# Designs tried in a protein design chat: VHH binders against Fructose-bisphosphate aldolase 1 (cfxA). Part 42

Target 1, 359 residues: Fructose-bisphosphate aldolase 1 (cfxA), of Cereibacter sphaeroides (Rhodobacter sphaeroides) (p27995)
Amino acid sequence: MALITLRQLLDHAAERLQGYGVPAFNINNMEQGLAILAAARACDAPVIASRGARSYAGDIMLRHIVEALAEMYPQIPICLHQDHGNNEATCLSAIRHGFTSVMMDGSLQADMKTVASYDYNVDITRRVTDAAHWVGASVEGELGVLGSLEKGEAEAEDGSGAEGKLDHSQMLTDPDQAVEFVQATRVDALAIAMGTSHGAYKFSRKPDGEILAMRVIEEIHARLPATHLVMHGSSSVAARLQDLINAHGADMPQTYGVPVEEIERGIRHGVRKVNIDTDCRMALTGQFRKVAMESPKEFDARKFMIPAMKEMEALVRDRFERFGTAGNASKITVIPMDDMAKRYASGALDPAVATAKAA
Key: E = the ipSAE of ESMFold2; O = the ipSAE of OpenDDE; V2 = 0.75 times the mean of E and O plus 0.25 times the DockQ between their complexes.

## First folded at step 22 (VHH; framework vhh_rezetamig_d1)

Design z3 (from t1 with N62A P63D; at its last look DockQ between E and O 0.59; V2 from the best seeds 0.00; counts 0 for: pae E 2.8 > 2)
Fold by OpenDDE, look of step 22:
Structure z3 (fold): chain B 359 residues (1-359), chain A 121 residues (1-121)
Amino acid sequence: as target 1 above (359 residues)
Amino acid sequence: QLQLQESGPGLVKPSETLSLTCTVSGGSISSRTYYWGWIRQPPGKGLEWIGHIYRTGSTYYADSLENRVTISVDTSKNQFSLKLSSVTAADTAVYYCARNPEYYEGYYDYRGQGTLVTVSS
């Protein structure tokens, strides 16, 4: 089975009677990939595999991991997605290396630290979108800056994150501006800023509407009902995983992530992609620590990885089920990128013109 | 108010099948948000996750019990059930049905009062 584009996958997710969300999991190594696809097979779920840090495995290794997974699990559509591209060259390089989807994060300048202007964001995102669509690759854009509304700061993830203090207006996507952005750039998906941040320390308390602005999602969806929305930094950071880690030699301060119920709320309002990384990290490292503590003589890495993979698989299955992703892999016939390119060229995939004037 | 109640025989003979039913009230087992399952606590031991079932019918079982465990749902009765085949003395435990039972550590959101099942000839 060919790798699926983000656009096709999210279109399918949106078109179902009960729209569903697709979790996007970071893949940095073979074990993560195996855990994810084992879960996917078990519950018949399509997969978004997001690249982690380039410096860890590299693009070539990741490509081959995903190709191997695709061969092992031919019945599972896999979208290979580049997360947080910083410029045209990066995004096109990913496409050259077999990525079927790229994110151009124009919310930040190319250094991935400096907040960018709206015009900068539109221009660079549009250029990437035009180039990607010519070859059938999908593009995710980002409007607004990811960050904590509590702290007024962003958390860096794999070198990506705004530096300095941020205004709330920068950290919340403007719904009206979102309409303009989608029309101008023609992105296939739109990442929304609503108070989420990368990492485990998203919130200092159970989030409410003041620090997790789900209303922004709802407002944008109302204006852009056909646009696929993306939630970043949407690990839930479950208490169980915290306890697992801390019970086995860690000193992780108590923290809170995005409640799964809130993610489900987002899915009901146009969210079709949900980025999850921290939960997977915690699952893996929790079991690493557990094995290390309980089996102090163990030195075979496989003995650490096996329970780690199991923990991650369980988490992934849970998200597939709860987001409605489960049961959909078998319903999808992957469209080759060349055919997707033709669809783009025809205008068939252009964003709908917003008919409703913002009151 | 969500309530879970276990029902079934408290005594099972070795090699037979343990069968329990959980009746849920105050909430629907068809909810997309939750999954339902079973945990147990053998005498003198900690809580052990057995497995759970999602509204889709998808199941996930503990590796150690995977070949012996069957969890099913009856949405019409708002019930879900546990079958554990080929029981031995090691399966003697207090059995709990639970909402969102977590893996390995026996975490849960809600659970029943529990029912003791003794495996004895």
Scores: ipSAE 0.356, ipTM 0.739, lowest interface PAE 2.0, mean pLDDT 93
Fold by ESMFold2, look of step 22:
Structure z3 (fold): chain B 359 residues (1-359), chain A 121 residues (1-121)
Amino acid sequence: as target 1 above (359 residues)
Amino acid sequence: QLQLQESGPGLVKPSETLSLTCTVSGGSISSRTYYWGWIRQPPGKGLEWIGHIYRTGSTYYADSLENRVTISVDTSKNQFSLKLSSVTAADTAVYYCARNPEYYEGYYDYRGQGTLVTVSS
């Protein structure tokens, strides 16, 4: 029944010979949870179950959904993560409701739209890590804002994220600041800006090294080899899912997400958590639309959702396999939050950053 | 220079099991990038995806064949295989092994020359 913290899970991911990444999937309902855990059981993979910035089900419902999933799948470690927290109260409320991991997104002000200053980000994130670590919860921070380098603009997802035109400097994390930020805040994981964007409308063509700043990841990892990096806005927007939706009543422009091979490159260079939401939404909606169009007399919601869950499961299985997550659930013994708190208090989990002399 | 070569019996009796092996040369089946799969072309028809397998043994199969198909991988021999049970004349086809960069059907970037398998009494 004990949920795993993000810190423990990502430490495990980094300790393996090659290292692996863990996809973090947003869960808004029971069906998404069931599809994700069915895939996790099939792959022997640990799971990060995320509440997005604007909770659809709310903290209480999501906590109970995840507890039920943990009872159904006791062999699978589940990290319950609150994503894109807008202030201390949001993060601490999630911890009180049983979340083992929170994100304080200080790259934006509390409105979750206005870009915040570096000093604001450090201050609010440090306050969250101080409190969370006293009780053993993990904290993810963010330095930089998401935005497409190709388009020079950002789109919000779930009402969270910068919107409109951005300068290139806003869309790329400064490696020197990353070192300072990690030392000052003691975050367990750092989300970085490297040219990705939220939403289904990411790129006008398949991105490559020309329009992704993958060197940002590599340089930050060189300076912070023990800090776990997080990719946001990293759904691939798989062609199958776009075709499925558009064949069945949608009219979405063709766009490209982050290719899975570029995510795998990030994982080789210190990315340990990879947020996946758009692809999951498209999988569910696409199959739902297909049933609606092909079976116009059908009105039993389960007949729509069963194929939707199967589509999502297939996607989730692939991500567990390609990120190297598969095969690791059975190798993990969950450390309770009280014991994680002792580890934080001892200083054993303090940031390890390269000095200018040693880098 | 990637090469995929099908091998196995060209004749199979009805109700028996069709069995093929694909030998991969110039590339590694242990690649983290690719799925390895089987497609077939029945006489006078288009290509039909059968299924594919990842280096770890994880499989995806066509719904219509799921109950009769088994795909296996042997990374030490750089080979993967197809078994299709309870065959009928409808299973007569040219069978190709193929490489797929995606987990879903319809995407293959290399395939073998193909091998004709005829189901007849």
Scores: ipSAE 0.449, ipTM 0.801, lowest interface PAE 2.8, mean pLDDT 86
ESMFold2 (binder alone), look of step 22: mean pLDDT 86; pTM 0.876

Design z4 (from t1 with T33I; at its last look DockQ between E and O 0.42; V2 from the best seeds 0.00; counts 0 for: pae O 8.1 > 2)
Fold by ESMFold2, look of step 22:
Structure z4 (fold): chain B 359 residues (1-359), chain A 121 residues (1-121)
Amino acid sequence: as target 1 above (359 residues)
Amino acid sequence: QLQLQESGPGLVKPSETLSLTCTVSGGSISSRIYYWGWIRQPPGKGLEWIGHIYRTGSTYYNPSLENRVTISVDTSKNQFSLKLSSVTAADTAVYYCARNPEYYEGYYDYRGQGTLVTVSS
């Protein structure tokens, strides 16, 4: 079957009696794809398969991996998404290679390190959405910079993101500006800065940082009910995975992630896409390390990767279940890209502002 | 206030199936957050995780027991259950039901008072 666009998938997520979230998993190799789709089949869950900011396999290989997965699992809608695009060429090249969704990250300049101005972000994102929507592809934008409110700083994730000290205004999305941004750019989904980062809860702070971020989410969602919110930097950093890698030769300091309860609260209040990467990396490398330590004579890569895939599958199943994604794949009929393009052209998918929303 | 209460036979014959039910009160088994699980402590031994279940029926089991374990959930009765087939004397233990905020073992934040199950002729 045809690949599903991000817009259709997230509209479906929002239209359920209680909206659900869709985890977006980075795929860097065949084994990750197999683990994700095995979990999706077991859970009856639609999938967002992402190319992360730092290319590993490249667009051509990922397209073919996803095509093979779609053939193996024809009952599972798959959205092929390019994450953290640094310019128009990156985004349009992904679409040309068959991606149904792209992210134009105009919150950073093309180096993916320097914080960009609001006007830069609007201009580059609008240019991408204009082109993508002509062919029915979805666009995610970003307003604000990912960073910890408690630390006042950011760290790069997969080669993308500002690093170092940030002032408070760079780390939280202004709801008024979010409305303006979405109206100007027509993005289908918006990644917002909400004080989330790896280790957001490792200070002795109370949950007031997450309470503040939740109010931003709620305010933006109330004003922009048709624009789907995206959480980045949302790995839970499962303690099991940390223990697994450290028991088998690693020496990683203890870290903390975003509790799944806080992610679930975001989903209840309009978050529809949740990016998951760090835990997937830890699951794969942890089991690989375990085999290496316990079986020092082993040299068949499959003996390392099979348990790695099983560890990742367990994580992915949990995210499909606790984000409410499970049970929805069989309820979706994929709309072809050409038909999505007609919907964009008609204006039916234009941004809706709650005070300007016609019935 | 959350309460977990185990119930079921305290004696089971070898080769038969051990069956326990956990009744949850002061909380909902339909929570989107929590897993509901079983742990046991054989005489003179440490705690052993058996498995747990999410409200949708999705399960995770201890690999050493997975061929003999079935955990199920009945959200209408706010209960979940354990069946352990083909029991032997090694399955004699105090069995606890428990709540887990994580999908993996070792993070139970509430448990019942426990029930001794003895496997003997």
Scores: ipSAE 0.495, ipTM 0.815, lowest interface PAE 2.6, mean pLDDT 86
Fold by OpenDDE, look of step 22:
Structure z4 (fold): chain B 359 residues (1-359), chain A 121 residues (1-121)
Amino acid sequence: as target 1 above (359 residues)
Amino acid sequence: QLQLQESGPGLVKPSETLSLTCTVSGGSISSRIYYWGWIRQPPGKGLEWIGHIYRTGSTYYNPSLENRVTISVDTSKNQFSLKLSSVTAADTAVYYCARNPEYYEGYYDYRGQGTLVTVSS
């Protein structure tokens, strides 16, 4: 089965009577992949597999892992997505290596540390989008900087994150600017900044509208009802997982993530992709610790990985069900990238020109 | 008003299977917007999520109990059930059936009054 593009998958998600969201899970190793696809098979869900750290497994290994998964689970559409590309070369390299979707994160400069200007973002994202669409690959853009509204700072993940103090205006996507951005770049999906950050320590308290600005999603959706929105840093950092970790030798401070109900709220307002990584990490390492503590003589890595995979699988299944992803894999016929390229070339996938409602 | 009521034996012998039924009234279990499940509270411990059945019919179980837990639904009776096999003293708890029990936070929309199940030879 051919890998599915992000655009096709998210179009499907949006076109359903009850629009659904698709979680994008980071995949770094075989076990994560197996856990994700086991869950997907169990609940008939399509998959977005996002590349995490480039240096961990490498592009070749990751490609082959995903190819293996696709072969093992031919009924499951899999979108291989490169998360947070920093420039044209990175994005095109991903496409060359079989990625069907790339994110050009032009919210930051190529160093992935310096906040970029709007013009920079538009220009580089547009270039990537043009190039990707020529070959049928999908592009996610990002407008605004991911970061904590509480701290005025971003958290780095895998080397990506703004450094220094950030203004709140930088950490919230401007809805009007979003319209312009989508029109100018023609991205297939738009990552929104609304107070989420990468990592486990997103919030110091249960988030409310002051620190998680879901209203931004709603406002953008109102202006861009046909644009697929993406929530980054949207692990929930469940208390159960915290307890699992801390009960077995860790000292993780109490923290809060994005409530699942808020994600669901986002899905009702145009969110079609939800990035989740931290929860998966916690699921895995929680079980690692548990096995280590409860079975101090165990030295077979498989004995650690099996419970870890089960925990992650459960988490993934839960998200598929709650986001409405479950039950949709069988409804999708994957369109080859070459055909997607033709669709792009025809203009069929161009953003709808928002008719300026004359205030 | 939605009401949930647990029913089943309050005493189970070790190694046997704990069986409980939840009867739902004031709402349909066939609704596609809810999932139904079980939580429990052992004496002196916090609430533990056991599992639930989604609207799609798929089940989600606590990984720690997955091999022993079965949750099923009977739409004709507006009921869903819990089976927990190979019980031990550690399974002694007040068991609650719930609507939309949260795996991670231990929250629920509605729950029953609970029923104490004691595992004792």
Scores: ipSAE 0.014, ipTM 0.319, lowest interface PAE 8.1, mean pLDDT 91
ESMFold2 (binder alone), look of step 22: mean pLDDT 86; pTM 0.877

Design z5 (from t1 with S58A; at its last look DockQ between E and O 0.46; V2 from the best seeds 0.00; counts 0 for: pae E 3.4 > 2)
Fold by OpenDDE, look of step 22:
Structure z5 (fold): chain B 359 residues (1-359), chain A 121 residues (1-121)
Amino acid sequence: as target 1 above (359 residues)
Amino acid sequence: QLQLQESGPGLVKPSETLSLTCTVSGGSISSRTYYWGWIRQPPGKGLEWIGHIYRTGATYYNPSLENRVTISVDTSKNQFSLKLSSVTAADTAVYYCARNPEYYEGYYDYRGQGTLVTVSS
């Protein structure tokens, strides 16, 4: 089966009677890939596989991992997605290496540290979108800066994250500006800033509307009902996983992530992609620690990886079910990228010109 | 006040099918948040996860029991059930229905008081 584009997958998610969300899981190694696809097969769920840090496995290895997975699981649509691209070259390189979707994060300058102006964001995102669409690849844009409303700062993830103090206005996507941004760039999906951040320490308390601004999503959806919204930094950091880790030699401070119920709320309001990485990390390392502690003589890495994969698979299955992703893989016929390119060229996938204005 | 209550015969003959029903009150099994499952504890042994079901009807079973286990849900009655076929003495246990807040074997936040099922001729 050919790899699926983000646009096709999210269109399908939006068009179902009950719209669903698709979790985007980071993939850095074979075991993560296997866990994700095992879950996907079990749940009949399509997959968004997001690249993690380039420096860990490299683009070639990741490509081949995903190709292997696609061969092993031919019935599962897989979207290979480049997360947080910093410029045109990075995004196009990803496409050259088989990515069917790229994110141009123009919320930051190319250094992925400096907050960018709106004009910069629009210009660079539009250029990437034009280039990607020529070959049928999908593009995710980002408006607003990911960061903690509590702290007034961002957390870096794989080298990406704003440095310094951030104003709340920078960390919340403006709904009216979102309309303009989508029209100007023609992105296939829009990442929203609403108080989420990367990492495990997203919130210091159970989040409420003051620190997790789900209202922003709702407001944007009202104005852009046909635009696929993306939630970043949306691991839930479940207490169970914290306990698993801390019971086996770790000292992780109590923390809070995005409640799954809030993600579900987002899905009801146009969220179609949900980025999850920290939860997967915790699942894996929790079991690593458990095996290390309970089997101090164990030295076979496979004996660590097997329970780790099982834990991650359970997590992934949970998200597929709760987000409504489960049961949809078999309903999708993958459209080749060349055909997607034709659709883009025809204007069939252009954002709607008429959008509702806030009363 | 969520309550789970197991019901069914306490005695089953070898080779027959064990059948139990869990009645849920104070909460809806149609919730997106939870799975609904079965666990058992044989005499002198630890708890064993049997399986659970999601509101959509998706089932998840212990691989060791997968070929004999059927879990079903009736949302209209706010009930879910367990069928275990071809029972032997090894299936004698206290059976619990439970609520699972996550897809995780044996993880539950609520469970019934349990019902003893004895497999005997």
Scores: ipSAE 0.327, ipTM 0.724, lowest interface PAE 2.1, mean pLDDT 93
Fold by ESMFold2, look of step 22:
Structure z5 (fold): chain B 359 residues (1-359), chain A 121 residues (1-121)
Amino acid sequence: as target 1 above (359 residues)
Amino acid sequence: QLQLQESGPGLVKPSETLSLTCTVSGGSISSRTYYWGWIRQPPGKGLEWIGHIYRTGATYYNPSLENRVTISVDTSKNQFSLKLSSVTAADTAVYYCARNPEYYEGYYDYRGQGTLVTVSS
């Protein structure tokens, strides 16, 4: 019941016929974990269990929650991932506590609000990859700053997000710079800026390829065909979830997330990890609100959380099916971290860059 | 142009199984984008969602019907089907097959012309 590294999982996703994407779900409590793994079992899907930028349960608790889930679901490979790490200490602490994957988000300074320079990003990310790879852990980096192209601003999620107005050069990853960044840092996965934003209030209208700048994904993939791309801020903000919450005491204006068909398009062009958090939190909160409103005498927490878990499970099943993740858990044999470390040391996992002839 | 066509017996005896097939033309049920579903309209009432299915066989059913309903997909024939067991007169309705971009009920963007199924001796 060893945890799988992000690198192994995404390599598997890329090397299968047609390729597939893996949704990465934040886990903040036992109930989310149970819903995600029930869906994974039903779909035969591997799981990325993420600790979000803001530590709710903390590394120790989350590690043990995931270990319990792995024991309950021994047939399901689980990658334990720390998302949006703000410095080396955060990333190395997660690895010490048993995370098989970390993200060093050097696109922002340690405050997770101030846009960082490219040189800062390369330097801090390289330091994390050097340390992580010695022990076989995977590293995700980020190049560019998440933000809505229609608004020119980011929205924070769990304390992570740039403040102030951004221009297009800050909100779209430059493909030339992406090649340089991957070569310099040796990240296993690259989160790219493509016009998405964190949070529940993403877009004022349904986005399409013009709004999302999907061309960025396509161009980067052409140049870095072996590098796994990551979409952040990519929850769909399903209309059902907005209706559920607003019918039960919330006041959220109509808004649009990233349409699932655009996420599927990204997967066809090299996106292998897709971060999903907003929809999951809306599902849980919406069902909690529903029970609270419809059963005002209810006091048993399980009566609130059981419907919440079912709503989340239905969502998670859909993502495993649509991203092509379903059916793949049984095809994976987990590679131990020590063996991943040997693979990094041998150079077998070094970055590969397509040339004009190959791209 | 996408077309959805319901077919099957228009008369079913009480306690038997209602069985319908939807044939899809001008599109593919193996699409990664869509769910394929069934809705019905009893006389004088609004539309009621029955359930839908994804190309892989994954299903979501209306909880009020889930113990009696089976939806299946045959991608090689570009068809999907409905079986509703133990029918009563209350199951008399116009049945429609439909396409849904979402995993949950509602928001169907295409539906067939409908077929009346009468449950009667």
Scores: ipSAE 0.364, ipTM 0.754, lowest interface PAE 3.4, mean pLDDT 86
ESMFold2 (binder alone), look of step 22: mean pLDDT 86; pTM 0.878

Design z6 (from t1 with Y35S Y54S Y103S; at its last look DockQ between E and O 0.40; V2 from the best seeds 0.00; counts 0 for: pae E 13.8 > 2)
Fold by ESMFold2, look of step 22:
Structure z6 (fold): chain B 359 residues (1-359), chain A 121 residues (1-121)
Amino acid sequence: as target 1 above (359 residues)
Amino acid sequence: QLQLQESGPGLVKPSETLSLTCTVSGGSISSRTYSWGWIRQPPGKGLEWIGHISRTGSTYYNPSLENRVTISVDTSKNQFSLKLSSVTAADTAVYYCARNPESYEGYYDYRGQGTLVTVSS
C-alpha cells in the first residue's frame, strides 16, 4: 500500500472548514509504532511517523517497520517523514529508502548547532525541493531557530538545535522573509520559530498569545494560506508523566513545555503539523519504571513494554482528539507519489501568496 | 462555585466491582472545555491516575488498570462514574473525582473531598 505524502495529508487537514492539526510522532522502535497505530485505529486518524534528527533505527529499519504497520492497518494513511535533515544527502537518501516526506533544516549549518544565514537556508532547501518534487516527495523547511522568548535561549529538539543565548531575530520567524523563503524554495510546509513559554502551570491555563508569539503564526498564515505551518519544540512535557516517572525511582527536575491549549490555538490559526517526541518517550519510561519498582524480580522485557505501549497509546489518542485529527483517516484516499510528481510538474502545487491584509 | 462529590460504598468484597459516582454541581459536565477523571491514593503512596473521559467523550485509562476500569457519564444527572472490576486488597485507596482543563495533564483544578474504599472480606 502507498504511503501518503506530507503535502497531501496537510492539504486535507487545511481543506476542512475549521482545519485540523496532525501530530507527528517520532518512531524509534516497533513498540512505538504499534502504540501509535493502535491509537490511530481507535481514533480513525491519519499518522505522521517521523525519523527524528538522531537516527536510532536508521532509515532501512524504519521503512520496514512502517511498511509492516501499513499492512497491519491498511485503513490508516501513514506519512513517513525524515525530520531535521542536516544536508541534501541525508534528505535524498531518505527519499531513496521510501520516505514520502523530508525536512531540510537549513536554519542550521550541517552540524545542527550553528545558526545558518538566510541565503544558505534558501540555497540548500531549494536544492532539496527541486529533487524531492521530481519524484513526488514533500519537503518541509525551517525559517528561524527554536528558543524561549522569556529566557532568550535556544532549546533542542531530539538532540537537534542551537545552544546558548539568542537575540529575537534568531528566535522568531520574520513574516516578510517567510513569504520570500517559500517563493524561493517551494517548500510544502514551513516550520516556524515562534518562541515558547518556560513557566509553571498549576491548576489554571494562562491565556498568553505574546509568550507563544501567536501573532507571528497569524500573519504568516494570512500571507501564505496554502503553505502549511509546523510547530517544533512543542511537546507539553506533561506534568502527569513527570510525576509518574519520579514516583517510580527517577529524580528528574520538574520542567514545563508548551501547554496543549496553546498548540490548539496554533492549529486554529494555520498550524497543520505538530511535532511530538518528548511526551511519548516519557510515557514509555514512566510505565517501564513503574513495573521495575513494583515488580523488582520481573525480567521479561515484554512485561515492561506492554504497559509502556499502553501509556503511549493513551497519550497519542489524546493528541489525535485534541488536534482534530480523529475521524479523518476514513476520509482520505492516498495519492501515489508518481501522481504527486505530476501535480508538482504541472505547477498545481506552486506556492500561493495572498495580498497583504488591508488595515 | 464548582463542587465535586464522590458517592458509593466504602467497603467492597474481593473479586467484586467497585462502583463510584461523582456528582457535579455549580458547572456542567457537558461542557467541551473540561475533562473529568478519577484518581486514587493507596495507603502510604502517592496519587495514581485511574483515567478520564475527555471533552469529546473519549475514555483514557491508566494502562495498569485498563482491562478492569470503565468511566462513563450521565449528562441528565450531571454525573460521571467509575467502575473497577475484580478488586483486590491492592485497590484499597482514597478515591477522588476531579476536573481537568487539560485532558491528559496531571493538573486538576477541582477535586472532590475523597472517599475511602476498603477492599476486605
Scores: ipSAE 0.000, ipTM 0.328, lowest interface PAE 13.8, mean pLDDT 81
Fold by OpenDDE, look of step 22:
Structure z6 (fold): chain B 359 residues (1-359), chain A 121 residues (1-121)
Amino acid sequence: as target 1 above (359 residues)
Amino acid sequence: QLQLQESGPGLVKPSETLSLTCTVSGGSISSRTYSWGWIRQPPGKGLEWIGHISRTGSTYYNPSLENRVTISVDTSKNQFSLKLSSVTAADTAVYYCARNPESYEGYYDYRGQGTLVTVSS
């Protein structure tokens, strides 16, 4: 089974002459999985299969879906990733169920609503990281709170999102603090808060530097050049998909996501993982609506799913290409988690301690 | 300066194949640096991505058109082409060849002036 850890995959992405990013797509059902892996095969791309905090299908089902996919596509490295874990138990449960990577979202307390203190975040993330690394699983941490700089609010996704008003300092990762955080926790990847939010309604206008703080990524990368950065809420919410949806019975207000060119910019500055969910949702539901409208007598769910899968596949392929992921699956030899555990134990994967140049 | 120019018939009959060629000047399409493709704008509608050939040589098509679309490159002529089979009135549009057409967003860095193709019996 070609289940790869996040750390190994992102190391590979970073070590290439032209570093690339890997999109992390949410998988909630068989069809999404099939679409993603079809695209991956077509593009020779490794896959991050991500599950949100709350499961639609459940851990067992998702595990088996991914196992099936791995069997069907043995040449494609698949990272099974638990997104936005809220505590140690959740993260370890995921690992127990075959996840090769977990995110401990310590930016929020365990309720996934209350903004957590820095100390809380460090402590819980460190505990998870230690435990995960013992068995070779990778850990993503999050510093800063996801939210809209425009609204001063977060949007909840799958039950995860800060409640209440947020100030900009909470929604933007502090670069200096990021250094300390990575050193203290030893996370394999760091999710950055830079003004992105979950959902389709990320921005009220085409984002610029005021509402999408790409500078934060650049600053963090300058300080942590060896740390893999993660962009959350990074669907682009393509106009095409909006049009598709609205042309077929929806009334989705005009919205803007993260421009692909900005994601590419991020990738040039240390971003190695890019979370994409909304775009996939829109691709699927757009086609659902289209089929429903154009074929009002159709009642076979497969007739809805087939075009939906095709749309999603096209989207996924596009992202693999744009992020440089394409062409890399065949270049990767998956390291088993047990061997990864040995690497962690040896210290080989420890964050590079910035030697404080003695002023 | 990079220039793209569409060429082909402006009128196509229903069920026939629309064929267009893009001639690129001021740059080489053989450079694995850029993608090359097609977009279109039906009357009164927004810009629609048709497809493109990526910098790696892979083809990407709009799922709505995938079964009818073929894009090919002729490096010897510094041209790339579009074929759209089984056309209907719905395929009437201004067609543009473009460099780096973003597959989903429909954006481009360079495009041709466009050519109107009308599907009419």
Scores: ipSAE 0.038, ipTM 0.412, lowest interface PAE 5.1, mean pLDDT 91
ESMFold2 (binder alone), look of step 22: mean pLDDT 82; pTM 0.839

